# Designs tried in a protein design chat: VHH binders against Probable ATP-dependent RNA helicase DDX59 (DDX59). Part 29

Target 1, 164 residues: Probable ATP-dependent RNA helicase DDX59 (DDX59), of Homo sapiens (Human) (q5t1v6r416to579)
Amino acid sequence: NVRQIILWVEDPAKKKKLFEILNDKKLFKPPVLVFVDCKLGADLLSEAVQKITGLKSISIHSEKSQIERKNILKGLLEGDYEVVVSTGVLGRGLDLISVRLVVNFDMPSSMDEYVHQIGRVGRLGQNGTAITFINNNSKRLFWDIAKRVKPTGSILPPQLLNSP
Below, E stands for the ipSAE of ESMFold2; O stands for the ipSAE of OpenDDE; V2 stands for 0.75 times the mean of E and O plus 0.25 times the DockQ between their complexes.

## First folded at step 14 (VHH; framework vhh_8emy_2)

Design u05 (from t02 with S109G G110S T111D; at its last look DockQ between E and O 0.80; V2 from the best seeds 0.00; counts 0 for: unsure alone 61.9 < 65)
Fold by OpenDDE, look of step 14:
Structure u05 (fold): chain B 164 residues (1-164), chain A 125 residues (1-125)
Amino acid sequence: as target 1 above (164 residues)
Amino acid sequence: QVQLQESGGGLVQPGSSLRLSCAASGFTFSDYAMHWVRQAPGKGPEWVSSIRGSGGSTNYATSVKGRFSISRDNPSKTLYLQMNSLRPEDSAVYYCARYGYDSGRYEPGSDFDYRGQGTQVTVSS
């Protein structure tokens, strides 16, 4: 069971919102996956998480070796990392990991990717939460997101619903 | 506004101990990792130690590991640095510091966007 939360977050406000989530005791259930749309972003945001919050954070993306990625995932499962900032690599060719919180810092490029990323939570009968930041930069997915999330009963941003 | 105020510095002999304090205000103290950094005359800033917002995980520069201990009291919004077995090379202005995040899409702000006026530590015979 995946609780899907869609938040309207402008780009300059994303980091602040992320840190609010990470500091929210009701939401923050380590380990947490944070998805971004670029490798550099993964590295930088992981650094930001570590430096600002002190949480154990690491990035994962395609420029890391398979062995390194495997070790990171192992560390994730073993509790070595509280936050993993990832590109879409976890949805492509890596072992499935069950976590309790996923944050789509950047909106996935497709609904397939969205489903893959949020699919990292709520597995094996466990409850999970997927929080997705959305704004006008992803207008092309508004209808699909609304269609997918509305049946769950989750509140959708008005901006999403009012968009043509 | 974010404010940090260091205290506890002084002149001490090698081998002695000193405890620094930092009073924080203007932000939710427990939400942020806090850092100690130091700067000696003619040298660049040097990171000394960090502690997680919750007060759990700590990190130290190799030069101070085993001698310094960072801690915090979140209710009083105070950061501490216990310095033992002080050496002349530890002489510097010590700053309490915090990162910001109001710049860039992903990155933290510039290194230690917030810091106090510092407190002077001088270790000399």
Scores: ipSAE 0.702, ipTM 0.865, lowest interface PAE 0.5, mean pLDDT 92
Fold by ESMFold2, look of step 14:
Structure u05 (fold): chain B 164 residues (1-164), chain A 125 residues (1-125)
Amino acid sequence: as target 1 above (164 residues)
Amino acid sequence: QVQLQESGGGLVQPGSSLRLSCAASGFTFSDYAMHWVRQAPGKGPEWVSSIRGSGGSTNYATSVKGRFSISRDNPSKTLYLQMNSLRPEDSAVYYCARYGYDSGRYEPGSDFDYRGQGTQVTVSS
């Protein structure tokens, strides 16, 4: 079971909100998967997390070599990283760890990708939370987001509900 | 506004101990990793030690490992550096510091964006 939380967060405020989530003792259950929409963004945000919070953070994306990805997945299984920032699913290695929190820092461009990303939490019968940041850049998906999340009982942002 | 204020420096003999303190205000102290950086006359800044926001993980420069101990008290918003077995090479102005971040979507801050006025530690040969 996955608790789906949708937060209205403008792009300049996203880092601050992420740091708040990572410092929230009730929400932070490492390792945490954070999804972004670009490779450079994954590298930069992972560095920002490490510098600001001191949490062990790594990025993973398609420009990482096969050996780099293998080493990162090994480190994840060994507990070397508390936060992973990724552009997407780069392999099934993350399925081998207990993942209880996903943050969609950037809303995916499709609902198929959204479902894929939130499906990384709560697997193997565990409960988990998926937190997704949205703003007007995601407006095309608001209907689909509401349709999926409203039945779960989660409170949706009024900016999403008041959109035409 | 972020404010950091160091204290506890002084003039001591080799082999002595000192405890530095840093009072922090203007930000949520426990959310940030904190650092000690020192600067000797005519030299660039040298990173000394760091501690995670929660206080659980620490790191040290090789030159001070085993002699210095970093700690923090999050309720009082205070960072500490216990310096034991001081050597003349440890003489410097000591700063407490943290990183900032800009308003860009992903970007980290550059260098240590925030540091205090420093406290002088002088170890007489």
Scores: ipSAE 0.470, ipTM 0.737, lowest interface PAE 1.7, mean pLDDT 85
ESMFold2 (binder alone), look of step 14: mean pLDDT 79; pTM 0.814

Design u06 (from t02 with G53S; at its last look DockQ between E and O 0.92; V2 from the best seeds 0.00; counts 0 for: unsure alone 61.4 < 65)
Fold by ESMFold2, look of step 14:
Structure u06 (fold): chain B 164 residues (1-164), chain A 125 residues (1-125)
Amino acid sequence: as target 1 above (164 residues)
Amino acid sequence: QVQLQESGGGLVQPGSSLRLSCAASGFTFSDYAMHWVRQAPGKGPEWVSSIRSSGGSTNYATSVKGRFSISRDNPSKTLYLQMNSLRPEDSAVYYCARYGYDSGRYEPSGTFDYRGQGTQVTVSS
C-alpha cells in the first residue's frame, strides 16, 4: 500500500532533489512529511522550502513547546501548512494523521525507525509514497534496505546494489 | 547559469500603468518562488511582491497592495508585474529575484542570491 522509492542523493544535492519532488505534480500531494536528523536542520530546511518554492512550511521537533505543537497540528489539519519538516519526534496528533507523501531527507539510523516513518503513509487503505534519500553515510543499512524494497519491484540505485 | 532580465520600465505620469516583464533562463523556473524588489536612489532595497512556484499564491508589500499585481507564465519562463495607479514614490529600479540556497545540507540563503540588472521606472509630472 506504500510505494517505497529509494534515491541516491549526496548531501549537497538533497535540497535540490526535495524541491524537485515538491514541484512534481504527480508526487506532491499535500500535506507532506519530511524527516531530518536534527532540530536546527528541521528549522533551516523548512525555511528553505518556503523561500525557494513558496509552499507553506513549518518545522516540528522536541524544542517546540506543547502549545506550539498543538497550534502546528491544528494548522496542518486545517490546511495552513503544506509541508512539515520533523526530526521524527512528532506531536500526539501527528502520529494519528494520514499523509500521502513522506520524504526521508535523511535516512534514519535504524530500520525500525525507517519502518515507523514510512508507516505514516497509506493508512486506512489510502495509497501513499515514501521517498528516501541515501548515500554512503547509510552504508550499514544497505542490505536491509535492499531486502525490504527489492520485493516491491522498485528500482534500487546501482550505487546501493554495487556496494561491497 | 541563472539569468534574469527585466524590461518594461519607463517614464510615465502619475496615475499611469506599466507592465514589467522578467525573462528567466538557466534554471528550472517553475520550481522557484519569484519576487519583485525595488530600489530608489538614496534608499535601501524594498521588497514589493512574491509569487509561489506554481503561481497560486501571491503576497504584496502594504505600499503597493491593491495597485500592483504579480503573475507568472511557467511555460515561457516569464515573471510579470502589472503596476497600476503609479505614484511618484514608486519611482525606482525594479528587479526580479529569487532566493538561492547555499552548499550546506539544510541552509537557505538569507538574501536574494539572484537578481537581474533591473529596469527603471520613473513617475513624474
Scores: ipSAE 0.496, ipTM 0.743, lowest interface PAE 1.4, mean pLDDT 85
Fold by OpenDDE, look of step 14:
Structure u06 (fold): chain B 164 residues (1-164), chain A 125 residues (1-125)
Amino acid sequence: as target 1 above (164 residues)
Amino acid sequence: QVQLQESGGGLVQPGSSLRLSCAASGFTFSDYAMHWVRQAPGKGPEWVSSIRSSGGSTNYATSVKGRFSISRDNPSKTLYLQMNSLRPEDSAVYYCARYGYDSGRYEPSGTFDYRGQGTQVTVSS
């Protein structure tokens, strides 16, 4: 069971919103996956999370070796990392049973990717939360997001409903 | 606006103790990791200690580990540095500091964007 939250967040406000979420006792359930759309972004945002909040954060993307990725994932499962900032590399073929919160910092490029990323939570009967930042840069997905999330009863930003 | 105000410094003898305080305002204190940094005359800034936003994790420079203790009180928006077994080499201006993140899409600031005026600590016999 995945609770889907769609937040309208302009790009300059994304970091602040992320940090608010990570410091929210009701939302923050480590380990947390944060998805971004580029490798450099993953590295930088992970550093930002670490420096701003003090949380144990690491990035994962295709530029890291298989051994490194394996160790990061192991560390995630063992509680070594509280936050993992990832590109879409983590969206395929991994079973991260312990993840209870996913934050799509950047809107996924497709609904398939969206489903894969939010699918990292709520596995094996566990409850999970997926928070997705959305703005006009992802207007092409507004209809699809609304279609998928609306039946769950989650509140949608008015912008999503008025744009299509 | 973000404000940080350090206090508690002074002149003390080697082996003595001091407790520094930092009063924070202008931001949600409990959302941010906080840091102590120090700068001695003729030397560059030196990171001393950090504490996570929740206060559950702390880090220390090797030079102060075992002697200094960082803590925070989020309700009062106050950062502390307990300094024990002080040494002459600990003499410096001590600053309460915080990283910023106002620039860029992903990155934090490369340096501490926010710090106070500092408080002078002098350890001398």
Scores: ipSAE 0.741, ipTM 0.887, lowest interface PAE 0.5, mean pLDDT 93
ESMFold2 (binder alone), look of step 14: mean pLDDT 78; pTM 0.803

Design u07 (from t02 with S103A; at its last look DockQ between E and O 0.84; V2 from the best seeds 0.00; counts 0 for: unsure alone 63.9 < 65)
Fold by ESMFold2, look of step 14:
Structure u07 (fold): chain B 164 residues (1-164), chain A 125 residues (1-125)
Amino acid sequence: as target 1 above (164 residues)
Amino acid sequence: QVQLQESGGGLVQPGSSLRLSCAASGFTFSDYAMHWVRQAPGKGPEWVSSIRGSGGSTNYATSVKGRFSISRDNPSKTLYLQMNSLRPEDSAVYYCARYGYDAGRYEPSGTFDYRGQGTQVTVSS
C-alpha cells in the first residue's frame, strides 16, 4: 500500500522541502513523480531539480507531443530519469506507470485528482510513499484530506487540523 | 553562511597534472550538486564539470572529458578536480560553485549563486 504523508509547506519553501526529500536516502526511491499545477512550473522545477541536486530530471505535460511522452515513458522504464515533474495530465498509456515515491508539490484541485496521483505509487507489489505539500491555498480540501489520511495513522500538520 | 575556498592551482608545463581542492562550509554539502567553472582572461565563464550531491554521477564539458575527473568527499565537505594532460587552453581561474534557488515557487537560479575566490591554473613553458 501507499503511505500518505501530508506536510505543511508555504509556496516559497516548497523547493527547499522537495530537495530535502530527494536527498533523503530513506525517502528517495527513483524514479520519483513530482506533480505541479502548471506546465511552466513543471519545466522550471525540473530544471531546478537538475541544477540543485544533479539528478536526471525531465518534465511532462500536455504540450509534450505523444512521441515525446512515449520516449519519456521508455526512459522511465529503462532508468534514464530519476525525477519526472508533471502536471496532472500524464496522457494515454503514461497513466499506468508505477513508482515508489510521489510528491504532490502542488496539492491538486480535487480529491479525485489527488487519488489518481497517489495511485501512481505502490503498484507491481511494491510499497510506496506519497508526500503532499499543503497550505491555505487548498483549505477547501482539508476535511477530505483529513478524512482520507487520518485512518492511515499518519500525523497531520497542526495547521491543517486547526484551520477554521 | 556559505563559504567555498579553492586551492591547488599553479604554473605547470603542458602535459602536467594538477589536483584542485575546494573546502565547503555553511551548508549541507552532500545535498548539493557541485560544479567547477573556469574563466580565462578576456573570456566569459566556462562550465567544466559537475557531480551530484551523493557523488557518483558526473558530467564533463567536451573540452575536458577524458582528461579531468571530478570527485567529492562528503564527510570532509571537500570537492576535487583532478586535471591530467593539461594544455595551454586550460589556463584559467578555476572556481568551485553551486546553484542556489530563489524563494519563488518553481524557478531555478539563472546563475551560480555561490562560488569561491578561485585558484589560478597556468599551463605554459
Scores: ipSAE 0.569, ipTM 0.780, lowest interface PAE 1.1, mean pLDDT 87
Fold by OpenDDE, look of step 14:
Structure u07 (fold): chain B 164 residues (1-164), chain A 125 residues (1-125)
Amino acid sequence: as target 1 above (164 residues)
Amino acid sequence: QVQLQESGGGLVQPGSSLRLSCAASGFTFSDYAMHWVRQAPGKGPEWVSSIRGSGGSTNYATSVKGRFSISRDNPSKTLYLQMNSLRPEDSAVYYCARYGYDAGRYEPSGTFDYRGQGTQVTVSS
């Protein structure tokens, strides 16, 4: 069972919102996956998470060796990391991780990617939460997101519903 | 506004102990990792220790590991540094510090944007 939360978050407010989520005792269930749209962003955001919150954070993306990525995933499973900031590498071909909280810091490029990323939670009968940041930069997906999330009963941002 | 105020420094002999304190205000203390950094005359700033917001995980520079202990009391918004087995090379101004972050999506969090006036620690025989 995946609880889907769609938040309207402008780009300048994303970091603050992420930190709020990570500091929310009701939402933060380590390990947490945070998805971003670029490798550099993953590295920088992971560093920011670590420096600001003190949480054990690591980034994962395609520029890391396969061995390194495997070690990171192993560490994730073993509790070595509380936050993993990832590009879409975990949404494509890696089905080893089940987490309780996914944050789509950046909107996935497609609904398929969205489904893969949020699919990291709610596995094996476990409850999970997927929080997705959305704004006007992702207008092309508004209809699809609404179509997918609305039936779940989740509240959608008015901006998303009123968009042509 | 973010405020940090260090205290507890002084002149002590080698092998002695000292406990530093830092009073924090102007932000949700428990949401942020806190750090101690020090700067000796003629040297650049040196990171000493860090503790996560919840007060769990701690980290130490190799130069102080086993001798220093960082802790925090979130209700009182106070950071501590217990310094044992002090050495002359530990002499420095000690600062309580916190990272900041900007509104950029992927911009780095920067350096220690917030720190106090510091407290002088001098270890001398």
Scores: ipSAE 0.727, ipTM 0.878, lowest interface PAE 0.6, mean pLDDT 92
ESMFold2 (binder alone), look of step 14: mean pLDDT 79; pTM 0.803

## First folded at step 15 (VHH; framework vhh_8emy_2)

Design v01 (from m05 with S52R S57D; at its last look DockQ between E and O 0.48; V2 from the best seeds 0.00; counts 0 for: pae O 2.2 > 2, unsure alone 64.6 < 65)
Fold by OpenDDE, look of step 15:
Structure v01 (fold): chain B 164 residues (1-164), chain A 124 residues (1-124)
Amino acid sequence: as target 1 above (164 residues)
Amino acid sequence: QVQLQESGGGLVQPGSSLRLSCAASGFTFSDYAMHWVRQAPGKGPEWVSSIRGSGGDTNYATSVKGRFSISRDNPSKTLYLQMNSLRPEDSAVYYCARYSYDSGRYELSTFDYRGQGTQVTVSS
């Protein structure tokens, strides 16, 4: 059971919105996965999360060794990290049952990736939340996302409804 | 306006304890992680400790871990730093500091907000 939330967030406001989410008592359920589209962005964002929110954060991407990635994931599951900022490097078969919040900071490249990312929560009967940022630069999947979210009763932002 | 005011510094002997306080105003205190940073003469700013807005989660520089304890009281909008087993190398001006969510800055030395600082001197 995954609660899907779609937020209209312009690029300059993304970091602030993320920090607000991480500070929200109702939304923040560690550990949290934050998905971004680039490695450098993952590193910088993770650092920013640590400094601004005080949360234990780490990045994971393809430039990190397999051993490092395993250790990071282990740490995530064991509660060593409260936030993991990730590129699309997490395998589909990976069982992250402890994850209760996913934030798609950057829009996934495809609906398959979208489903893959949000699928990191709500496994094995657990409740989870997936928050996705969308804007004019990342609205190509709007209709597909809308179709998927609509049956769940989730509210779409007005900006999405008015988008061509 | 955001205001931070540190207090509690002083001259103490090695091995002694000191408790710093920071009074915050002008913002929703609980919405922000708070930090202690220090600067010794001739040195750049050094991050000391951080605590998240809701409290509970804390982080420490290696140099102070096990000796210092950061805490906060959100209702009174006060940040604390309990410093135990003080060493001469802990001598510095200690600042209460805060980042802005939209600052876009990642460097530890460039906090958006900080107080005037309080002097801590550890000497025999």
Scores: ipSAE 0.031, ipTM 0.447, lowest interface PAE 2.2, mean pLDDT 88
Fold by ESMFold2, look of step 15:
Structure v01 (fold): chain B 164 residues (1-164), chain A 124 residues (1-124)
Amino acid sequence: as target 1 above (164 residues)
Amino acid sequence: QVQLQESGGGLVQPGSSLRLSCAASGFTFSDYAMHWVRQAPGKGPEWVSSIRGSGGDTNYATSVKGRFSISRDNPSKTLYLQMNSLRPEDSAVYYCARYSYDSGRYELSTFDYRGQGTQVTVSS
């Protein structure tokens, strides 16, 4: 019951696409989980989200302390954060959080990680959406992405389908 | 193409009120948090207040909290700052501002957009 959307987005255009998603009243249902490749990237993008949109945003990654991660979880449950930007390591406790929207800003390195990341959406009987940005940097996973997503009925980008 | 134009400044006595306006064009106004920044002679810019794109959630510098009120009208693409109980230290050029994200994968751009400013002078 997870709608998997794959979008072709070159790296310089990823922020613009993310902000379009966060401003889309049909898609944006807080809290939103956004996954990125690196810890510094999580911190920088979280600041950009807050400064550009005014949404309450926080980053999470493996260098956050256990106490800090627990405070972030408490804040999520209390509505203090609308957007969480994370690396693939969500920290213990956040693995149990269910949301209505996940954005893979950076495509994960493996399909196992992809499945884990989209698994944060659609729990508790709720419908949910996972949006993933891809480009040629993820080329080795294109077949696996197509194999998983095509049966769901979602339209795949032609750049993915036309890749060798 | 982003254009911001402030108005509504003037010379007033301490304790007076003023309402500043900022007309915005060249972008989807409701998608962006908007900010007021002020600059007094001989000082660097001082952030005053912000408001989220949808018009909820406001923030204020400690020096103005309780006296100033930020608001916006998204249909008319206008940002406001209601300034009550004005003090001589509020004297400054007031700018409305917006951040940008034209470069880099994750980070804000090195510049933001501001108008030409409107002068507020509070003098006995």
Scores: ipSAE 0.608, ipTM 0.813, lowest interface PAE 1.0, mean pLDDT 87
ESMFold2 (binder alone), look of step 15: mean pLDDT 80; pTM 0.823

Design v02 (from p01 with S52R S57D; at its last look DockQ between E and O 0.01; V2 from the best seeds 0.00; counts 0 for: pae O 5.7 > 2, placed apart)
Fold by OpenDDE, look of step 15:
Structure v02 (fold): chain B 164 residues (1-164), chain A 124 residues (1-124)
Amino acid sequence: as target 1 above (164 residues)
Amino acid sequence: QVQLQESGGGLVQPGSSLRLSCAASGFTFSDYAMHWVRQAPGKGPEWVSSIRGSGGDTNYATSVKGRFSISRDNPSKTLYLQMNSLRPEDSAVYYCARYSYDSGRYEWSTFDYRGQGTQVTVSS
C-alpha cells in the first residue's frame, strides 16, 4: 500500500521542502529514497542533505562503479544510509523492503518511471509513502498521476485542478 | 551452503510473549542484514523486522512496532525475534530471511534464502 502525495513545489523551493519532509517525524522513515533527474544533482543534493539535516546520505547514479552501487544498495538495506539520492539507475524489480518513503524530487519522465519509483515502497505488506514534487515546469504527467491517485482519495494541488 | 532454521513458534494466548530463534550457517553471518518475514494463510508475505549485520540498527513494520524486538548474536550466528503482546493477527508462519544479490545485476532478489519457517498461532 503506497500513499501518494502530490505537492506543488516551485524549483527554488524544492530543497527546502525536501528538508522539511526529512525533518517531519511523521513522514521521515529511514531509509528514504529521493529521485532526481541528473547525476550532478544527485551528488549535490545528497551533500546538501548531509549538511543541512545531519542525516547520513549518499548518492547513486550511473557514474558510480558497479561495486560502489552494489555497496550503496547493500548499505541501504543494512541501514548504513538514512537517505539515498538516486537517478533512475535502480533496476526494476529491486526490492528495497526497508524503504518507507520515496520522494520524487524531480518529476519522472514517464508514468512507467513514476510507477517504477513509487514501487520502491509498500513492498511485502508495508505501508509506504511516495511524495512527488510538481510545478509549472513539470506538470506534463499531472493528469495521468491524478488519475492514478484519485482512487486513493489523496489531495491534489489546487493549482493544477483549476488549470487544465 | 546457506542454511536458515527457525524455531520457537507455537500456540499462545493473546497478550502472551514468544521468542523466535533462527540458526544460520553457510555464510558470514555478520556481513548480512537479517530479516523476519511472515505469511498468514491466504495472505501475501509480510515483512516484519530487520537488523543490520553488525547489529544495532533495527527496523520494524508498523504493525509490530513497539511489540516486537529483533536482535542477533553474531558469534553464535543466531537471529532472534522477541514478540510481546501477541495478537491473533500475528498468526502466521515466520521465516528468517536473507537477501541474495546477484553479482553483475543492480537488483536484489527478494528473500532467496529463508528457512522452512516456524508456525505462530495466537488464539484464545
Scores: ipSAE 0.018, ipTM 0.393, lowest interface PAE 5.7, mean pLDDT 87
Fold by ESMFold2, look of step 15:
Structure v02 (fold): chain B 164 residues (1-164), chain A 124 residues (1-124)
Amino acid sequence: as target 1 above (164 residues)
Amino acid sequence: QVQLQESGGGLVQPGSSLRLSCAASGFTFSDYAMHWVRQAPGKGPEWVSSIRGSGGDTNYATSVKGRFSISRDNPSKTLYLQMNSLRPEDSAVYYCARYSYDSGRYEWSTFDYRGQGTQVTVSS
């Protein structure tokens, strides 16, 4: 079971919104996966999370070996990291990971990837939340997002609903 | 407007203790990790310690671990640094600090907010 929350967040406001989520006792349930669209962004955001909030954070991306990525994800589940900021899909290692909160800081470029990313939440009967930041950069996916999320009862952003 | 004010420094002998305080205002204190940073004459800034907003989980530079203790009182918006077993190499101006962040995706925020500092001098 995955609670899917869609938030309208313009790029300049994304960091502020993420930090609000990480400080919200009802939403923040470590371990947390945060997805971004590139490896430089993963490194910078992970550093910002640690500096601003004091949470234990690290990044994962393609420049890390398969063994390193598996060790980082193991550390996430064992409490060595509270937040992991990742690009894309991490392959078989990610398939075994179940977390309590996923944040799509950047909306993925396809609904297939969206479904895979939110599928990291709520495995094995756990409840969990997936929060996704959206703006006009993802306009081509608005109907698919609305179609998937509206039946769950979550309130959708007016900017998404009013898009032509 | 973010304001930070350090106090509690002084001239002490080796082995002495001091307790530094930092009064904070102008932001939601409990939402931010707080840091102590020190700077000796002719040297660059050295990070000393940090504490997350809730007051749990503290971190220390290797040079001070076991001797210094960071704490905070969120209702009074006050950060503390208890410094025990002081050594001459601990002599510096001590600053409390909070990070800021910008709106850029690939830009990292710098130390924007620190007080005027408080001088700690341990006699050689």
Scores: ipSAE 0.411, ipTM 0.715, lowest interface PAE 2.0, mean pLDDT 85
ESMFold2 (binder alone), look of step 15: mean pLDDT 81; pTM 0.822

